# VH-VL binders against Protein broad-minded (TBC1D32): the designs that were tried, part 24

Target 1, 124 residues: Protein broad-minded (TBC1D32), of Homo sapiens (Human) (q96nh3r1119to1242)
Amino acid sequence: GIHPVYFCSTHYIEMLLKAELPLVFSAFHMSGFAPSQICLQWITQCFWNYLDWIEICHYIATCVFLGPDYQVYICIAVFKHLQQDILQHTQTQDLQVFLKEEALHGFRVSDYFEYMEILEQNYR
Below, E stands for the ipSAE of ESMFold2; O stands for the ipSAE of OpenDDE; V2 stands for 0.75 times the mean of E and O plus 0.25 times the DockQ between their complexes.

## First folded at step 20 (VH-VL; framework fv_tafolecimab)

Design r5 (from n5 with heavy chain S32K; at its last look DockQ between E and O 0.04; V2 from the best seeds 0.00; counts 0 for: pae E 6.7 > 2, placed apart)
Fold by OpenDDE, look of step 20:
Structure r5 (fold): chain C 124 residues (1-124), chain A 121 residues (1-121), chain B 106 residues (1-106)
Amino acid sequence: as target 1 above (124 residues)
Amino acid sequence: QLQLQESGPGLVKPSETLSLTCTVSGGSISSKNYYWSWIRQPPGKGLEWIGSIYYKGWTYYNPSLKSRVTISVDTSKNQFSLKLSSVTAADTAVYYCARLPIEGYYYFDYWGQGTLVTVSS
Amino acid sequence: EIVLTQSPATLSLSPGERATLSCRASQSVSSYLAWYQQKPGQAPRLLIYDASNRATGIPARFSGSGSGTDFTLTISSLEPEDFAVYYCQQYSRWLTFGGGTKVEIK
């Protein structure tokens, strides 16, 4: 079975993504993917090979100091950052490959601190 | 009121390409709130989702049909189309076009009347 | 692929009786399930979405329940116009339909 922490995170991710990024949410489901699967992959790997070392450190520090919920908020922030690319890759039908194999170019955790705080306020 | 209407040949030969068009009236296909979809139903059988398209050209296909399906949209004509290549008798069905809202609920709220397409030599 | 199994295949009832239709998913679809009614020669009509929400214009005698893998459509008291085929549909991963349940008059 799925660990309770992962289950809760899955539900939380789905809820937040549905509310914050409905087109991205629909893109996932219509493409046969659960967005939480991608998020769990990122989280499980600590964003290794997706973020550079500095951003990984920012990710870890954020989760340590602000709480584990920020794992989810960072995932949502990443989806927000990738929104246009995600939607474009639905047209080329390589969304899964894009999300699983491509680095998160240009994403900076610090750029989304305010956004994540808003998420925390609205959904925590 | 929104209306969807399927059009195209009702008879297609095996190995040929099935081609249908859905004309939307009473509403714009260039709406950010909807996908436009094709669903089929073989005679006496259940429903099968073929695919959906966003007006910007983003497509989603049933994986079982993906290799043979092409859905396109023509915003200038307020139409979207289906092409299914290499058809066989198994592709004989009533083909529906339908609207699919993008509101976190992906159901089909408006349907065309459906058009029967028979694959026969 | 998520497979939806509907049961029973055929349900024979009389007007005024309660109809209970089941839809079971091969894996969890959360609440991402809709129900449709289809009469001969017609396109399906949306009845329920998000497992339990009645669509606009749908009579109160129709209700949906369930989450995860087990879902139920209930018609509290069958009207003559309710005899039709009913399909469930999930939108968790792609879009798939169940095989349908035919509600026929006894």
Scores: ipSAE 0.791, ipTM 0.914, lowest interface PAE 0.7, mean pLDDT 94
Fold by ESMFold2, look of step 20:
Structure r5 (fold): chain C 124 residues (1-124), chain A 121 residues (1-121), chain B 106 residues (1-106)
Amino acid sequence: as target 1 above (124 residues)
Amino acid sequence: QLQLQESGPGLVKPSETLSLTCTVSGGSISSKNYYWSWIRQPPGKGLEWIGSIYYKGWTYYNPSLKSRVTISVDTSKNQFSLKLSSVTAADTAVYYCARLPIEGYYYFDYWGQGTLVTVSS
Amino acid sequence: EIVLTQSPATLSLSPGERATLSCRASQSVSSYLAWYQQKPGQAPRLLIYDASNRATGIPARFSGSGSGTDFTLTISSLEPEDFAVYYCQQYSRWLTFGGGTKVEIK
């Protein structure tokens, strides 16, 4: 079987988020809720209860076939997808509840393959 | 029942592009549950995974071949294809297409019969 | 990349004998290892997945064992149809195959 490939760098997550999505980075910074907290939760759970099964399989496949850095790239893609929703949540607990309890509405790993390939090219 | 069949030229000249097609019958290539793969085997030698494609067009390539490989899919014809550029004699092999379940542990459950491609002047 | 080394390259045995085939990984693959059988002129056939689970329709004389880096395929009593080449394949990271073990009639 496929085990999730665990790799998490808090510095790498925050560096990439700041470069790619500065408004999301600022929202986390001002709220006091670290992006790495939610990313670690998503990664270690393999997005269980956040994505449907086929999208979880795509996540695992990208990590197996393309390298563990894709754990970070999918998190950045999720933040890109949710940027407007994240910016609407103004309190730490509200932001944390939104990211922890909401389904990742409309997010599909398969819709972001090209974006993640660009992240790999620019940041790996 | 599901069958995979390779087709294409059996002889390719050095420096040219090897081009093969796999036709899927008895099932749909547009399945959410599978990747579609190419594997090769030089005569008398072992197996090498070349790459895999999802029906939406996303590809995974063997890093050693990535610069020369293009895999594509045509869902309207229920086919996927392999192009391998700048071939040499080292690319002489039997080429297989195979199905790779997404759910599970990435072993190939259905294989085509294989087609020999010889790279020769 | 994870390199799989199979030994021996050739195993010469008679029908009824036990065959023991080895596959060693250059780094741990946990239990994410499959075994295939390939007869002349045919595509490979899946025998064992997850190191020890028989695929559908595979006779009980085929068994797999091991984890981490050291894996074994055992054929408890060779039948005439079992003389073939056997490959291991890992799927822990990327997909790589071993070089094969040919089981041939002595």
Scores: ipSAE 0.045, ipTM 0.656, lowest interface PAE 6.7, mean pLDDT 86
ESMFold2 (binder alone), look of step 20: mean pLDDT 92; pTM 0.911

## First folded at step 21 (VH-VL; framework fv_tafolecimab)

Design y1 (from g1 with heavy chain T59D; at its last look DockQ between E and O 0.62; V2 from the best seeds 0.00; counts 0 for: pae O 5.9 > 2)
Fold by OpenDDE, look of step 21:
Structure y1 (fold): chain C 124 residues (1-124), chain A 121 residues (1-121), chain B 106 residues (1-106)
Amino acid sequence: as target 1 above (124 residues)
Amino acid sequence: QLQLQESGPGLVKPSETLSLTCTVSGGSISSSNYYWSWIRQPPGKGLEWIGSIYYKGWDYYNPSLKSRVTISVDTSKNQFSLKLSSVTAADTAVYYCARLPIYGSYYFDYWGQGTLVTVSS
Amino acid sequence: EIVLTQSPATLSLSPGERATLSCRASQSVSSYLAWYQQKPGQAPRLLIYDASNRATGIPARFSGSGSGTDFTLTISSLEPEDFAVYYCQQYSRWLTFGGGTKVEIK
C-alpha cells in the first residue's frame, strides 16, 4: 500500500522519465526495477542520505516555494545528472545498489532550476 | 526497409555453445533508439526473451539465462550475435533476432525470420 | 517475475465473428503491454503496444484495452488471415510473454 500522494508522484515520475530520459528509463526496465522505487526512497528520506545539508535545504525550499510537483522534477533532474553513471551501472548490473547506496555527488539543485522550470512548463 | 536475418548452425551438440549472428540491413545498428534482441521459441511453445544489447556494447539478459548467455555487437558489420553455452535439448528452438525500441515502449517491432537450432547428439 | 496468463488457450470462431482474447498479469504492468500475431512458420508481428496503441499498418479491426493486470485484444470481425496465435508481452519488469491464444477456424 503506497500512499495516494506517493502513488501519483511515482507514476508522474515514470511518465516524465520516459519522455525526458528514455535511455535511463530503459535502463531501469532492463534492470528489472522501477525508477519510482528509487525516487520514493529519495523523497521519503528528503534526500538525507544522498545530498548534503545545503542541497537538502535547497530541495525543501524549492518544493515549498515552487510547489510539491518539484519533488518530481528534482528526481528527474537527479536522473539527468546521473545519466551516464546509470547507463554504466546498468551494464555492470549493479544499478540498484548504486542508486540506493551512493550519494549524489556533484548534484546541485540550483544547477537544474532552469531545467526544472522547463519541466514545469511542459508537464504541469 | 529494415531487415534482420539470423545465421548460424542449425545443429548443436549437447554441452556445446550455440552461436548465432543477426545481420541488420536497411538501417544502422548504431542507433541510440534501439536495443537489439534475441528471442527464442521452442517448437510448439511460446516465446522467451533471451537478451538485448545496445550498440555501445551494453548487454542485458533474461535472468533465467544470464549465466549462459553472451550477446555482442559488431557495429562495423552491422551485426549482433548470440552465444548460449552448455546447451541441452531444452534449448532447441527457433531463434529470432529483433529490434527493441528504448524510448519508452519496449516491444519488438522488427523481427528476423528465425532460425531453427536443434540440440542433438 | 511477472507471469502473463492468456485465455482461452484456443478460440474457435468463424470468419466475421468477434474475437476477444485475454491476458492477465500476475502483478500490475501498468500499460506496458504489447500484443503480437504469429502465423505458422513466421515470426511474430507487432499488433498493439502500450496496451491500446495500434502498430503501424495494423488494421482497425484490431484493438487493445486494459491496464494493470487485465488486458484484452479484440478483433471486431475476423478475417481469414486473422487465424493465428496471439501473444501478449509485458515490459514493466524485464520482458516476458504470455503462453499464447490460438485463434482457429471453427
Scores: ipSAE 0.016, ipTM 0.682, lowest interface PAE 5.9, mean pLDDT 90
Fold by ESMFold2, look of step 21:
Structure y1 (fold): chain C 124 residues (1-124), chain A 121 residues (1-121), chain B 106 residues (1-106)
Amino acid sequence: as target 1 above (124 residues)
Amino acid sequence: QLQLQESGPGLVKPSETLSLTCTVSGGSISSSNYYWSWIRQPPGKGLEWIGSIYYKGWDYYNPSLKSRVTISVDTSKNQFSLKLSSVTAADTAVYYCARLPIYGSYYFDYWGQGTLVTVSS
Amino acid sequence: EIVLTQSPATLSLSPGERATLSCRASQSVSSYLAWYQQKPGQAPRLLIYDASNRATGIPARFSGSGSGTDFTLTISSLEPEDFAVYYCQQYSRWLTFGGGTKVEIK
């Protein structure tokens, strides 16, 4: 088998995205692109090449100070930030390029602390 | 009670564009809860999802058809439409419009009666 | 691209018999699978969603089971109105239908 934490994170991402951003969740499935695929990439790279250095430090500090579940909450916050862009990229190849190759323009971890605290309260 | 009704020409010449309209009655197309979809079935063959659209204009397509298909929505008329370009005899089918819930499971819960479109010279 | 393979292509049975229809996915679809019934000249009707849940108004003789890649629709005792074509549909990635199983009178 595969490590239990990995299974938990994948299921947790799917469940949380479906509950919090159902349009984004449906857009991924209608486009044939799994949301956990991009989340794994973001998490394992610590958002390197997606965020500037200061925001990477905020990401790491948030996970250390508030707990490792916050790496999932940050992914959901990124999807919330990008929601309109995701909904406008309806082709699989275009959505994949957008999410994997573009910097997360305008995303700041600190802008979403309140939202992530609500996520923790509601789903933890 | 919600009802979906397909309309459009039953005969289309090869290389032309097939155009169909689905009229929604007994409910609003401007719902945040649903995609509005087209499915087709060639005579004697199975079902094929063509594409779906959200009322704000966000559209999704079967990758096998994407280069030739456009789905659009007209909320003022409570209608959505299908255009399939460069048709051949292989595009002869019964065309259905259907509703697809966004919340929950992605199955088609309401279907139109279907309309046969024949591609022939 | 997830391919759904239904078997058998044709199932010849008499009223009162049990029908067992198979749908196999080329890769896992978890429980994201629906079953439809289609009678000649009619639109498909939803029978089962999420592999095992009956849609509203569907008789108890229809049941679904399975997960992952292997799914089954069972009709416990065939009624005359059950002789039709049955399709499975996955909604894990895009929306894909199987090729159908025709249930016909022996």
Scores: ipSAE 0.423, ipTM 0.779, lowest interface PAE 2.7, mean pLDDT 87
ESMFold2 (binder alone), look of step 21: mean pLDDT 92; pTM 0.924

Design y2 (from n5 with heavy chain T59N; at its last look DockQ between E and O 0.04; V2 from the best seeds 0.00; counts 0 for: pae E 4.4 > 2, placed apart)
Fold by ESMFold2, look of step 21:
Structure y2 (fold): chain C 124 residues (1-124), chain A 121 residues (1-121), chain B 106 residues (1-106)
Amino acid sequence: as target 1 above (124 residues)
Amino acid sequence: QLQLQESGPGLVKPSETLSLTCTVSGGSISSSNYYWSWIRQPPGKGLEWIGSIYYKGWNYYNPSLKSRVTISVDTSKNQFSLKLSSVTAADTAVYYCARLPIEGYYYFDYWGQGTLVTVSS
Amino acid sequence: EIVLTQSPATLSLSPGERATLSCRASQSVSSYLAWYQQKPGQAPRLLIYDASNRATGIPARFSGSGSGTDFTLTISSLEPEDFAVYYCQQYSRWLTFGGGTKVEIK
């Protein structure tokens, strides 16, 4: 069977992305790529290959002090940050390479605290 | 009152390119809320999504057809088009154009009447 | 590619009877599954989305259930206008339709 933590995170990621960024959500799925797959990779690796060390520390601290649901809110914030890049890469059909193999350039957890607080208020 | 109408030749020779146009009336193709799509149905068989396009030119294609299909949009004419290259008898079908809401990309909410395209020599 | 297999291919039933239609996906599609009704010479009409939600204007006799790989459309009491072909469609990865189930008058 599917581990309950991964199963819960997968469905929650998909539902929040559909609600918050419907253009990104539909573009992923119509390109044949489920966004939850990359989010699970990011979360299970604690963003190690995707963020610099300072931002990994922000991620861990946020989840420890504000709760584990912030794993999901950070993923949504990453998609919000990268929205235009994601839509560009769906056109060229290299979206999986961009998300799996490259760093999340320019993303900082601290830039999205206010947004994540709004997500918490709206969805918790 | 939004309407979609397919147009193009009803007969195409094998190995040639099938070319269809969908004219949108009663609404604008330049909408941030919709994709514009092609679906086909071989006679007596099921439906197959060919692909969709966003008005900015962003394409999404069925992977089984991707190597042969091009969908394009002409916002000045309020039209979008389908080209399917290297056709065979297996491409004989009724071809529909349809509108697809972004917040509901499972729901083709407006369909054209469909046009039969026969591939034969 | 995700393949949707619908069964049975044909249901022969009388008005007032219950129809149960099956759709199986080759891979999990979560709840990203819709059902359509199509009559000859007409475009398909949406009945159910997200596996179980009735589309606007669809009578309560239509219901959907399932998740993952196994989905069911139920018509609790067939009306004369319900004799048509029914398709399932997934939207988890690309957009794929099933082969259809024809519901016909016995």
Scores: ipSAE 0.533, ipTM 0.811, lowest interface PAE 2.0, mean pLDDT 88
Fold by OpenDDE, look of step 21:
Structure y2 (fold): chain C 124 residues (1-124), chain A 121 residues (1-121), chain B 106 residues (1-106)
Amino acid sequence: as target 1 above (124 residues)
Amino acid sequence: QLQLQESGPGLVKPSETLSLTCTVSGGSISSSNYYWSWIRQPPGKGLEWIGSIYYKGWNYYNPSLKSRVTISVDTSKNQFSLKLSSVTAADTAVYYCARLPIEGYYYFDYWGQGTLVTVSS
Amino acid sequence: EIVLTQSPATLSLSPGERATLSCRASQSVSSYLAWYQQKPGQAPRLLIYDASNRATGIPARFSGSGSGTDFTLTISSLEPEDFAVYYCQQYSRWLTFGGGTKVEIK
């Protein structure tokens, strides 16, 4: 089974994504899979297959210093970063493959600190 | 008020392609708040979602029909269309076009009257 | 694929009676469930969304409840115009409908 911490995180991710990025949220549901599935994969792997070492360090440091809930905010930030790509891949109907197999090119944790702070203020 | 109207041939031969068009009036199809969808209902049976499309061309299909379905949008005509290839008798149904709001609740709020398409030799 | 099973297939009742319709999902759909009413020769009409929210213009006698896999549509007191077929629809994974429940007059 899924660890309780991850379970809570999945619901939180769903809620935040629905509110913050409705088109992305709909893209997942309309494509037949949950965004939380992707997020869990990222989180459980510490983004090892998706971010470079520097960004992984930023991810870990962020969660350690700012709180574990930031792993959720980072996932939302990543979806925000990928929004156009996500929607484009609905047309090619390879969204799941794109999210599971492709690296998160151009994503910098530091670029989304302000956004994540806003998420924290609004949802924490 | 928003209105949707299906149009197209009511009879299609087996193995041919079913083609329908939905004309939207009273509202723009180029809205960021909605998907435009096709749903069908065989006579005396339940409803089946075929697919949906965003005005920018992003589409979503029912996996069971994905290989045969093409949905397109024509913003200039305020229309969107359905093509279903390789039809059989099982594709005989009333076909509805409908609007699907993007509000985190994906229900169909506006429907066309529906058009019967019969697949027969 | 998420399969929605509606029961009963047919419900025979008299005006004024309470109608209880069930929709069971093969797996959890959270609250992502809608209910529709369809009369002969007409397109379906949205009744309930997000399991328990009445759509605009829907009478208070219609109510939805449930979460996860078990959902219920209740018509507290049937009106003559309520005799129709009712469908549930999930939007957790793709969009699927139940087989429908026909509410007919006894």
Scores: ipSAE 0.795, ipTM 0.915, lowest interface PAE 0.7, mean pLDDT 94
ESMFold2 (binder alone), look of step 21: mean pLDDT 92; pTM 0.908
ESMFold2, look of step 22: ipSAE 0.186; ipTM 0.716
ESMFold2 (binder alone), look of step 22: mean pLDDT 91; pTM 0.908
OpenDDE, look of step 22: ipSAE 0.778; ipTM 0.910

Design y3 (from g1 with heavy chain S37N; at its last look DockQ between E and O 0.65; V2 from the best seeds 0.00; counts 0 for: pae E 3.0 > 2)
Fold by ESMFold2, look of step 21:
Structure y3 (fold): chain C 124 residues (1-124), chain A 121 residues (1-121), chain B 106 residues (1-106)
Amino acid sequence: as target 1 above (124 residues)
Amino acid sequence: QLQLQESGPGLVKPSETLSLTCTVSGGSISSSNYYWNWIRQPPGKGLEWIGSIYYKGWTYYNPSLKSRVTISVDTSKNQFSLKLSSVTAADTAVYYCARLPIYGSYYFDYWGQGTLVTVSS
Amino acid sequence: EIVLTQSPATLSLSPGERATLSCRASQSVSSYLAWYQQKPGQAPRLLIYDASNRATGIPARFSGSGSGTDFTLTISSLEPEDFAVYYCQQYSRWLTFGGGTKVEIK
């Protein structure tokens, strides 16, 4: 079966996304694409080929020192950063291609640290 | 109170474009809380979601129809519209416009009365 | 695409009887499932959302259950106004409807 930690993480991602960015959440579902699928890809690859090396190091350090729930908070922060781009895509293939094949230009973990602390306070 | 009303020609010739308009009254189409939708039902058959539009112009289409469908919105007229190109007899149906809440479960809470469109030569 | 298969296609029952309607999804939709009632010449009316929650104004004789791929709508004791067609609809990936179950008077 599915490891309980992975199952819990994907459910938590969708719950938080629906609460924090409901229009983004609905856009995924209306496009036929579950947001947890891309988040799992990002997390299991440690954002390799999505972020430059220094941002990958920030991601790893954040999760190691602040806890594994920050994997989820970082994914929500990425969606917040990309909100405009996501909302412009209308089809599953186009949205999936964008999220799987494009670098996350302009995303920096440090730009969203306060936001992630607020997520932790509100949803922990 | 919120009402949705479909309008447009009831008869369309094969290979032409089916064009319908939904007029929203008793509420604003320029709402961040809703998608505006087209759904169809062939006579004696089930329901098929065609597509949705957000008031800023962002669209979502049923993959089975996506190559032939255009949905647009005119916020100044409180209307949204459907164009379905290259129609055949299989496109004969009652066409509904409907509202879908974003902040909740994605079910259609308000429906128009429906308009029958027949594709016939 | 997620396909919803409703069974039976037709239920022939008398008033006062229990109706049990099935909706089966080709892949898991979690609890993202709604049930609608449609009478001839009318738009569908929402009965149940999120698999088991009654919509406002829906009588207690209507209940929904299930999760994942198998869902059930139950009408505990049929009233004359309950003879109609019933559709399930999923909202996990896009929005799709089942083929319908007609509940008709025996």
Scores: ipSAE 0.390, ipTM 0.775, lowest interface PAE 3.0, mean pLDDT 87
Fold by OpenDDE, look of step 21:
Structure y3 (fold): chain C 124 residues (1-124), chain A 121 residues (1-121), chain B 106 residues (1-106)
Amino acid sequence: as target 1 above (124 residues)
Amino acid sequence: QLQLQESGPGLVKPSETLSLTCTVSGGSISSSNYYWNWIRQPPGKGLEWIGSIYYKGWTYYNPSLKSRVTISVDTSKNQFSLKLSSVTAADTAVYYCARLPIYGSYYFDYWGQGTLVTVSS
Amino acid sequence: EIVLTQSPATLSLSPGERATLSCRASQSVSSYLAWYQQKPGQAPRLLIYDASNRATGIPARFSGSGSGTDFTLTISSLEPEDFAVYYCQQYSRWLTFGGGTKVEIK
């Protein structure tokens, strides 16, 4: 079974992604996998394979100081950061591989603090 | 009043490539709000989604058909096309083109009338 | 792949009767389910989207319910024009249709 916390998080991710990045949302579902699967991988690994050490620290600090909901907001922020790449990789039919194997180049947690605050205000 | 119209040969020989075109009128394919789809229905059977295309050329295919399917879009002609290679009798069906809104909910809101394509030697 | 199983395959009813159509998904599709009506020689017509939202122009006698894996289309009182084949369709993972339920006149 799926842990209740994970279950809530996955649905929350789905809801937020659909609302915030509908084209990205469609890219996932039309590609046959859920964005929550990717987020789970990121979160369970603390973004170890995707972010550099500094950004991992920022991620952890953000979640500790601002609340666990920011795990979801960071995932949405990452999708926002990757939006163009995500959509391009739908054309090359390697979206899942791209998201699972590629580092999050150029993503900085601090660049999306304002965006995440907006998410918090709108959805928390 | 959006209209979709399928066109192409109604007869295709086995192992050849099925080719159809959907012409859209009363609206532009170059819209960020829609996917453009091909769906087929064998005689007396149910519906099967073949694939979708975004106006920028991004495609999504049914995994069962992916290896044989190519969907393309021509925004200048307000058309999108289907190619299905290596056809067999199992590919005999009424082929529909349909529009799928994506920014609210996903459903097929406009359909072509469908065109029968028979695979026979 | 998510498989949608519709039941019954055929539903024989009289005008004025209540029709209840089932669509079961092999995996959860959340609320990403639509219902269509198809008459002979015609393309399908959207009835319900997101499991329970009635499409524009669809009579109130049509209603959808359910979430996750179990969905139901209800026609409260069958009209003569309602005898047709009904398909459910999910858009959670790719796009797939159910096998259809034929509502025929008894």
Scores: ipSAE 0.755, ipTM 0.902, lowest interface PAE 0.7, mean pLDDT 94
ESMFold2 (binder alone), look of step 21: mean pLDDT 92; pTM 0.908

